# Ledger of designs, part 37: VHH binders against c9jj37

Target 1, 291 residues: c9jj37
Amino acid sequence: MEPLGLVVHGKAEPFSAALRSLVNNPRYSDVCFVVGQERQEVFAHRCLLACRCNFFQRLLGTEPGPGVPSPVVLSTVPTEAFLAVLEFLYTNSVKLYRHSVLEVLTAAVEYGLEELRELCLQFVVKVLDVDLVCEALQVAVTFGLGQLQERCVAFIEAHSQEALRTRGFLELSAAALLPLLRSDKLCVDEAELVRAARSWARVGAAVLERPVAEVAAPVVKELRLALLAPAELSALEEQNRQEPLIPVEQIVEAWKCHALRRGDEARGAPCRRRRGTLPREHHRFLDLSFK
Below, E stands for the ipSAE of ESMFold2; O stands for the ipSAE of OpenDDE; V2 stands for 0.75 times the mean of E and O plus 0.25 times the DockQ between their complexes.

## First folded at step 22 (VHH; framework vhh_4orz_3)

Design u2 (at its last read DockQ between E and O 0.92; V2 from the best seeds 0.86)
Fold by ESMFold2, last read:
Structure u2 (fold): chain B 291 residues (1-291), chain A 122 residues (1-122)
Amino acid sequence: as target 1 above (291 residues)
Amino acid sequence: EVQLVESGGGLVQAGGSLRLFCAASGFTVSDNYMAWLRQAPGKRREWVAFIYSGGSTDYADSVKDRFTISRDNAKNTVSLQMNSLKPEDTAIYFCAKRGYDWPSGYRRYDHWGQGTQVTVSS
């Protein structure tokens, strides 16, 4: 018989610890990054980055042009998240924290790090709570992470009143807010949801330097104004006069539902109650339709 | 403009306690994400404690169970109660606001105080 070689293995943790000692270590370093708005210098090693990450292979595979070498600037990623990525690339492991995992996840998606992305997703689901869920939803919508998106929507549906009060809710994009406003499962009354939408639009208006009504335009049709009592609609009209949010046509459609004593989604005015809809006298006629 | 001013730093003996304060103006602390970070001599700034807009908190492993971040909505301040202080806690402590950068999609610290020195003697 022919002798065959044997694969033998050393202990993994001492090997990993040795590589961890090189993270952000100028020893043997051949690339320096300037990271984040803090512009922190981070030293790294091309061979480790390139062999572990196609993004860095492409970024670092071309020598700098003639002249004085310059650091590689990564102006958007936070330093803490970038260091977490480096630790993962060097050691195949990283400790994740609730306050920063979404930035590590964002970096993992942008750098094409499939395994780190999946590990971050598992961690996000494990630590998901009212304070994190809207920020997680925004990340999921931004990068098309359907399973995370579904999990976040379900969580918000179960904890609607608390979730809608968070800063993360106010910072959602219109695209991230739409799945929430379309949901029949929200445990929030429509009057409160209108107030939440106005608060959301005010934050976006301040950031984007646009009128509240323009920020709200992509989402306002999802507000179910026919569920509001006539006195509530009148109050909304006064608020709308002072700070326009909802097109007058949509308010008119809600009044028409009251006048005709019918709810009919084919008329473009959603009249379907949500899980959290508080009762009003006129609600008994809103689901009177034939299909 | 958004401004953050730290105070309450000083010299303390190992094992002692100190409370840092961060006075905020230009925004409401209870509607935002706030953090304490620190920079020890010769080291980079590192995260110490975080408070979410809904009030939940997270802590770095090195300070867990010794430090407490909290808010005072009436005074619009964030504080850091620091107990059982060790010489390695010696650093400049910074209060920071975490904002959302809509173009990049990252959350990052967008406003900082000038810091307050904490020195822990053995």
Scores: ipSAE 0.776, ipTM 0.914, lowest interface PAE 1.2, mean pLDDT 89
Fold by OpenDDE, fold request of step 23:
Structure u2 (fold): chain B 291 residues (1-291), chain A 122 residues (1-122)
Amino acid sequence: as target 1 above (291 residues)
Amino acid sequence: EVQLVESGGGLVQAGGSLRLFCAASGFTVSDNYMAWLRQAPGKRREWVAFIYSGGSTDYADSVKDRFTISRDNAKNTVSLQMNSLKPEDTAIYFCAKRGYDWPSGYRRYDHWGQGTQVTVSS
């Protein structure tokens, strides 16, 4: 019976510190990455990357080709995020910051780093606030991170007024905005939500070089215009004439609700109050239809 | 056109203070993400401080409790108050705006100033 050797462990900290010193160190490096739009050179070690990550194993190959390897271009990932990824791959630890954690998370997902992904998710949840939540929601929606998405939506529901005023909100995709607009739990009045949606659509229109109405088309149907007072609807119509946002048919439908003094049970979601809906005179008719 | 112009750099003794300014044009600072980065001689550019549109801030560990990022909405400027300066803080300091790259899903600095030199003597 070969004596079962006892596995003994050295101190982890000096080991990790030594490996950390190799991150972006040209000494002994055998691969150079050109990272980000700024084309930052980042030095690394093929063997370490390959043994820790299948993505890099495939990217770098198993056999160093003859000669000086050409730089590997990674043009999309920001340099800070990439360096965080390297730190994790080299040391099995990473220092995360609130301003960059979502980029690290994105990179972790793209490179198939499951453990780093989980660490980033835990960190995001821990530091989640009004300034970060919309950006986090976008990442969650993009990568199908269901638990994060739920937490972000819940957070925004509780802090709707502040969240809708952030740059992160303005940069949401339609897919990320839809769950919010469908929520009955938003603590915001519909008039303010319409204004926020307009601002959102304007930003998207400028970025995508498309008309505001086209950008807004996937989400505007979720706005509950019937909750608005007649004066507010009139104001919306005027704004819409100047800058088309909402289909005229949708506005007409809201007017019909006013005329009929009946919340059309059949029309379902457009007449439901949200948690933050301010009371209006005509709402007394809407409440009767849901009982 | 988006422009960022840094000012306030100079020579200071260790332990001293400087305040950097970044004047923005072409966009509203209070509605965007802003950052300060620095590049020391022979080193890569590194992030220093970040301010969110909502006003919360983030700092690199190396400058935490010494540096303060703030903004003046009326002047459309971002500032970096630097206290207890050290020789290792010597660098060109850059003001940057962060944007969202929709195709890639990454947030990146999409506009930069020309930078301002900060030199801390021992």
Scores: ipSAE 0.905, ipTM 0.963, lowest interface PAE 0.5, mean pLDDT 93
ESMFold2, look of step 22: ipSAE 0.751; ipTM 0.908
ESMFold2 (binder alone), look of step 22: mean pLDDT 81; pTM 0.813
OpenDDE, look of step 22: ipSAE 0.800; ipTM 0.918
ESMFold2, fold request of step 23: ipSAE 0.769, 0.760, 0.766; ipTM 0.918, 0.913, 0.915
ESMFold2 (binder alone), fold request of step 23: mean pLDDT 81, 81, 81; pTM 0.822, 0.820, 0.820
OpenDDE, fold request of step 23: ipSAE 0.901, 0.902; ipTM 0.961, 0.962
ESMFold2, last read: ipSAE 0.751, 0.721; ipTM 0.909, 0.903
ESMFold2 (binder alone), last read: mean pLDDT 81, 81, 81; pTM 0.821, 0.818, 0.818
OpenDDE, last read: ipSAE 0.904, 0.901, 0.904; ipTM 0.963, 0.961, 0.963

Design u3 (at its last look DockQ between E and O 0.88; V2 from the best seeds 0.78)
Fold by ESMFold2, look of step 22:
Structure u3 (fold): chain B 291 residues (1-291), chain A 122 residues (1-122)
Amino acid sequence: as target 1 above (291 residues)
Amino acid sequence: EVQLVESGGGLVQAGGSLRLFCAASGFTVSDNYMAWLRQAPGKRREWVAFIYSGGSTDYADSVKDRFTISRDNAKNTVSLQMNSLKPEDTAIYFCAKRGYDWPSGYRHYDHWGQGTQVTVSS
């Protein structure tokens, strides 16, 4: 076989640097965005956006080349995340930072940028720690990112005490909190978990301007009150009188387990221990079902 | 009622040091995410350093190993120690609190200080 030509390659770094210099650069720009809450102007280049991203191809329409007469408003994406997206579109590379990667990931999902999404996911997993994990879990639940969700849940299971004390935990949606409360592997005692749930509900109540009990309603059935000792249940009842959190019916079912000296998850009072459940004398009866 | 007040800026020669302070009121610094950002003349505001509620930190590449963000929970303050200053560090420095917008699900800086000027001379 006789070769007719040979593909040769220039240096990648100077090529990428030249394209990176066009990010948010009015030189040759034919579109301007107004981005985020700061309403920052960001200059961009339609050909790069449209050829690299179907979302921008649709957003910018069929008017190739000529500049857009009015700014395109992108009010929900943070400016730092949008600039990271542009850098990726222009250069096929981007620096990711732990403090902002979740917003870049969100943008990648919303703009249909599958490769950037996967790169962000890999980065999140690599830099995951106690301070990031609950925010990452929230993003994973919001967008149905099953692998990230599994990693976050596993991390929280291994670092439960620290994770439940974070701002990110307090800011979880009910939908994101449910996988945690359903876990048998959580390394926290149920009495402490009830307190964490109350703290969570208080933050949501203040922000959403709704009663604590209303905020907690979607998740409280996952609290395993049968694991609490009688003194702990009594304390919970007193606290519940002052600040309602848990429906009285759920507390009654926990008392029924004590009174009958039996556990029965079929009655809607979960009694399976968690990894962090501290022993109580009545736990010896939890495996006995109602007749 | 939430307020952030920066202080500690000024003029300094290249290679020098400054320490910026941010006094917070209306919220607890240790329960929140805090950041320092800066805006050089003619440039957009950009982040410099970030401290999480649990105390871990992140830095922009341009300031890594030269700047240190920290907090004093007893005084409810955030500080930025700036060493080995360069003329390129000349900017207005802002302290910010990062909030979570519950209706939209987005994270953004919801409160800002007025800024403090840092000028680094050649």
Scores: ipSAE 0.692, ipTM 0.884, lowest interface PAE 1.6, mean pLDDT 88
Fold by OpenDDE, look of step 22:
Structure u3 (fold): chain B 291 residues (1-291), chain A 122 residues (1-122)
Amino acid sequence: as target 1 above (291 residues)
Amino acid sequence: EVQLVESGGGLVQAGGSLRLFCAASGFTVSDNYMAWLRQAPGKRREWVAFIYSGGSTDYADSVKDRFTISRDNAKNTVSLQMNSLKPEDTAIYFCAKRGYDWPSGYRHYDHWGQGTQVTVSS
């Protein structure tokens, strides 16, 4: 019986270090990428990319030849994120930073790198804070990352005052903002939410060159205006005349709640108190239960 | 118009300190994401430090515990305090603003200064 061969392993660290030295190294490289809006040149090795990632295998082709034009343009990935992806592909390890992890996560998702995606998700959850959470929520919503979305919403519920004041909040899509505005667990008063929504809509309006009301239209229906005092509603109406944000009909519905002195379950979420809702006199007539 | 102007660079001996400044105009630094990057001769531009709108900070491992990024809201400036400087820190240092593209969600540095030269002698 021929002696069965035994697989033996060398040291992993020197091996990884050697491969890491090839990341963005023109030496022995056979492909160049033009990466990001800055069009940064990044050098790589086709065989390494192709064996580690199906996306690059398809992109670069299976046959060595003049078939793939060099440079390859990747305009939708930031350079730092792309380099992190290369590091992972070359070494099966990656150094992640809080400021760039979401871009790396995005790249991992787009390139079909499941292991890297998981590593990024773990890292994001570990380092999640007020400054990062809204950006993380946006990524979660965009790519349907349900667990991350839940974690982000929960975090924002617990830290609502701070989270609503971040640049990340102002940059949320309507789709990402909606889960927040639907939450009964936000620790913020409705008047503050209206202000935050206005700020959010203003930023979007400026960037998209659209009216504030149009930008806000998908989300304003989730604002619970019935929770506002009469004086606050009057103030809102006046502000709305100057800068339209909320449909007049929605404001009228809030006034009806005051007039009828009822907020039954049939009216739904608009009459439900949030965790951070400040008490007002008319709340005794509203359904103040929250889940 | 958005503008970033770096200052404070110069020649220092190893172990010395410098403080860089970035004066911003056309936007409010406290409402945005700001960063310092550097480019050494023959090397690519690399990220050094990051400051969020909320004030939290992030640093590259190579400069961690030696460099500090901060803001002066009243002056609308960003600073980089550099201590225990090494020859390896020799580079042109750039101040940058991170932007967000709607609706793509693409995040990148959309504005840069001209940079300031930092030279650390052995």
Scores: ipSAE 0.812, ipTM 0.921, lowest interface PAE 0.7, mean pLDDT 92
ESMFold2 (binder alone), look of step 22: mean pLDDT 80; pTM 0.816

Design u4 (at its last look DockQ between E and O 0.89; V2 from the best seeds 0.74)
Fold by OpenDDE, look of step 22:
Structure u4 (fold): chain B 291 residues (1-291), chain A 122 residues (1-122)
Amino acid sequence: as target 1 above (291 residues)
Amino acid sequence: EVQLVESGGGLVQAGGSLRLFCAASGFTVSDNYMAWLRQAPGKRREWVAFIYSGGSTDYADSVKDRFTISRDNAKNTVSLQMNSLKPEDTAIYFCARRGYDWPSGYRTYDHWGQGTQVTVSS
């Protein structure tokens, strides 16, 4: 009977430290990446990347040599995020920072690094705040990260006024903004939401070189204009004449609600009060049910 | 046109203090993410401090409790107060705006200043 061998383990820390020293180290490196918009050179080891990540295995090929041109250009991923990915691949550990964790998360998703993704998600939830939450929501929506999306929406509901004033909010996609505008739990008045939506649309319009109304079209239908007082609607109409944002038909529907003294969800204008909706005289005729 | 201009760098003895300034034009600093980064000789550029649009701040471990990032909205400037300076803090310091790259979905530094030299002598 061949003597049964026993697997014994050395100290993990020195091992990890040694491997960490190889991250972006040209010594013994056999591949160079050009990373990010700044085209930062990053040195790595093909064998380590290939054994730890299928993405890099495919990218770098299985055969050593002339098969993959060096340098390898990765123009989209920020350098900091890429280095974090390398750290994880080399050491099975990573130092995460609040300012860059979403980029690392994005990279993890793109490279198919499930464990790193989970670590990033845990970290994001732990450090979630007003400045991070909208950006986190965007990432969640983009990659279908349902739990993170729920956490972000819940956080924004609790901190609506502050969240809507962040740069992150202005940079949301329509897809990410929609779940917010659909929420009955936002702690903000509808007039403020209209203002926020306008600001959001203006930023998008500038970036996309499209009219404000066009950018806003996917989301404005979620604004509950019937909650606004007549004077507020009149003001909105005037503003809308100067800078189109909301379809006139939607405004007309809000006026109909006033005229008929009833809320009708079937008419396409939500009449439900949000948590932060300020009371107005005509609200007594609307469905103010809160989910 | 977006422009960032750093100032305030110079030579200082270890333990001393400097205050760097970044004057922004073409955009409002209070509506954006702003950062200080530095590059030492022979080393890669590294982040030092961030100030978010909401006003919260973040620091690298190496400068935490020694450096303070702030902004003056009226002047449209960002500042970096550096205390207890060490020789290891010697670098070119850059002011940058951290924007959102819509096509890639990543946040990146989209505008930089020319940098200001900080030298800390032992």
Scores: ipSAE 0.603, ipTM 0.847, lowest interface PAE 1.0, mean pLDDT 91
Fold by ESMFold2, look of step 22:
Structure u4 (fold): chain B 291 residues (1-291), chain A 122 residues (1-122)
Amino acid sequence: as target 1 above (291 residues)
Amino acid sequence: EVQLVESGGGLVQAGGSLRLFCAASGFTVSDNYMAWLRQAPGKRREWVAFIYSGGSTDYADSVKDRFTISRDNAKNTVSLQMNSLKPEDTAIYFCARRGYDWPSGYRTYDHWGQGTQVTVSS
């Protein structure tokens, strides 16, 4: 009945402290990384990386010395995030901060570090706010993190006006923006949403060096122009002439809806109100249900 | 042209206070993410304080409750109020803008100032 031997454990703190002292420490180091756009040197220890991470096991190989040339260049990951990954690999712990956790999460996904990924996700959900939510949504969409995506969308639906004014909103991909524009639960009026979409498209146009209309094309049909009053449509038409955003046909269909006083006559455009839609006189003709 | 210029550094006694300023041109501070970082002699640059586009802030543990990041949108500046200074706070302090690198998907610092020296004497 008695076991042949016993597993005993030393104190974790001195063990972790010893390993933490080796993070980015050239002592006993056998690999140097050049990390991020800053090209910062980071010293590391192959045995710790390889035994804790299959990505590094394959990248570095089993050859001590001159196998993989040093330095190993990791040009995209920010240094702070890379150091957080190293600390986790060395000590099985790391302190996370709201300003950098999404970069640590991205690195954890790319390096196949499942436990760190889950810990980062828990932290992101815990610290999620208006200033972080759109950046978090983008990460969730990029890596297919469905639970985080659902939490971010729900958060934005509840805090729509604030969220749409953030830099993170302007930096969303079209794929991340689409579920927001399709939502009936947004607490924002359609006139404001059109302005937000134009601001979003301008940022993407500048970065991608593409016309605003081309950047906006995947998302603009989700704008519910029939909800706008005639004066607002007229202003939109003038703005669209100066800076094309929305196909003329979409604006024409909204005018047709007003002229015919029928929501169902504009079959290609949704006439369904959102939570934040402000009332207009013609909305009483749009109370028919849509599927 | 995007440019960041720090000022306000100098020599202070331990326990003293100092206020750093970062003048931005070529972009609007309130539409962006801004940070202060510092580099002590022989050390790497490390993050000190961060201010989000919407105005919320985060601080490194070593400066929490002593330093305050803020911005003046009318002057297009970011500032760092540093109170209860310690000799360990001696460093070159940099103002930086955090951007989004679309190809990699990482959020990175894409513009930096030249730095301003802060020296805290015992």
Scores: ipSAE 0.770, ipTM 0.916, lowest interface PAE 1.3, mean pLDDT 89
ESMFold2 (binder alone), look of step 22: mean pLDDT 82; pTM 0.826

Design u5 (at its last look DockQ between E and O 0.76; V2 from the best seeds 0.00; counts 0 for: pae O 8.0 > 2)
Fold by ESMFold2, look of step 22:
Structure u5 (fold): chain B 291 residues (1-291), chain A 122 residues (1-122)
Amino acid sequence: as target 1 above (291 residues)
Amino acid sequence: EVQLVESGGGLVQAGGSLRLFCAASGFTVSDNYMAWLRQAPGKRREWVAFIYSGGSTDYADSVKDRFTISRDNAKNTVSLQMNSLKPEDTAIYFCAKRSYDWPSGYRTYDHWGQGTQVTVSS
């Protein structure tokens, strides 16, 4: 029971600093990447990439070494985010910034870097604010990051009016917007939410070169039109004639609730108030069942 | 048509100040993410400062507490106040607009200015 050897450790900082000096350094480099829209050349070292990352092992592991190496194109990751990934792979550490952490997180997920992914997630939640939250929600929905998604939704519920006016909100996918529109906890009145949805659909229509109504179709059912006062619903109807957003059938159903002085409990959530719903006189009869 | 035009560059002595301007047309600056980046001779383009649509800001470590990004919504411009300039700040400075490109699903700088030269002499 007498072992002959013991593991001993040198100082981590000088070792890490030496490896950091190789990040994007052509010295000893055996692979070159062309990265991002910037099409920046980034020099790297195959052994470090392959031993630290299965994605790079598969990407690079069959590449021959003879002759002049051809560059590997990574067109979608920004150079700053890719350099952060390299720094982490080389040194097991990296400085994260609020403006770029979502791109680093995206790369960590796509490259299968679980520890970097978790570190990025921790950083995102620490720096989360009104300006970042919708982009973070989009990343969470895209990659199925349930805990981040829940935190983003809760944050937006607490800061609804500010969040709905951000560029990040306007750039959400329909899939990311749906959880928000289904929430009873939004601190926004339904009239304002309809305006936010129209703004969202206009941005999507311009980007996708599709009609506003087509962009809105996946989400528009979640708008709770029965909560609108008759004057507000009439104004919406006029705006809808000029710029169609909401199917006429949904507007008709809201008018039926007013005309019959009954809610539509069979439809569930569309009759429920949200935390930010401003009171209206007709809300009293919306709790009555439609026969 | 989206255009970004930088101005305000020039030669300045170390320790001095300079203010860069970026005039935007074809879109509203306050509705978008805007950034200043720079490219020194022989180096890669690096971000300097970022302003979110809601007005919050981020800075690179090398310029923190010396540079200030701001915008003027009436003139539809972004500016970069640069104080305590160092020779290391010598670069071409670019303003850029960032958007989420949701057909592809990625965040990119989708429009760039032509850049303005800043030279800081010892």
Scores: ipSAE 0.577, ipTM 0.838, lowest interface PAE 2.3, mean pLDDT 87
Fold by OpenDDE, look of step 22:
Structure u5 (fold): chain B 291 residues (1-291), chain A 122 residues (1-122)
Amino acid sequence: as target 1 above (291 residues)
Amino acid sequence: EVQLVESGGGLVQAGGSLRLFCAASGFTVSDNYMAWLRQAPGKRREWVAFIYSGGSTDYADSVKDRFTISRDNAKNTVSLQMNSLKPEDTAIYFCAKRSYDWPSGYRTYDHWGQGTQVTVSS
């Protein structure tokens, strides 16, 4: 008969503190990582990593021996984020910062650390602001984090003007930008949105070394050009001749709306007002319903 | 060409203050995430402070309430005001530009300066 024992618990804090002291400590370490673009050496313990994370179990192998080359190169993860991951793996706790939480979140997703992922998501939502929201949206879209995506879109809808002026906005992928441009709740006028889209496309064009119009092609169809006044459309046409951004056909459809004083024929061009749409004379002829 | 040039380092007694400057060229500071990092002898490079394009700031716990990161948009510079300096603050301080790496979701430092030496004597 195996003796009946009771599980008793010691103090958690001293335990976690002791383990935390092993994070990036060469003492007793048996693996070294080269982390990030800066190629920072980070020391760790295989047994701890392997027992806490399947990713590292696979990466480091199950057999003790010279089989895993050290150092292990992880060039894509920033050092700070990796250290946060180690802290979590070693102590089941992590200090998160606003400036690095998205990197930690990304790492958590990549390493299959579900609990850490959830902690990061909660933290991101808690500290979400105009500077962070677009980057958070990008991460959400990239990894299919639906709840975060919804929160980010909602935040941007409420803070549209400020959000559209951030570097984060300019760095969004088309996939991340689309849910914004489809939103009826943006608190920005369509003319401003067109300008923002142009700026976005310019940045993308430079980064991707592709024409502005090509970069913009996936998203420009979501711009509601029929909401623009004739003078604004004329200006847009002129600008478009100098720097192609929007397909001419899309602009023509907007003009048709003006000519026909109907919004229904532009089945392909949204005529619905956004929350921030400024009133114009021709809007009385458009179906300007809010969802 | 993108360039970062740090200045303002030097020798200071414990409890003293220094102000570091980073002059940026080839890009607009106000449109980017900027950071101060430091590397002490025999230690890894560590982040000290960040400033977002929107002006929000973050600090390492070790420097919180003592250091202040700011920028001058007109001059296209980033500054680090360091107060109540400690010997532990002795390091080479670097100014860095941080960007979001799409599609990986990681933030990387894409540009660094040469650094400026800060020495705090006891």
Scores: ipSAE 0.013, ipTM 0.313, lowest interface PAE 8.0, mean pLDDT 87
ESMFold2 (binder alone), look of step 22: mean pLDDT 81; pTM 0.824

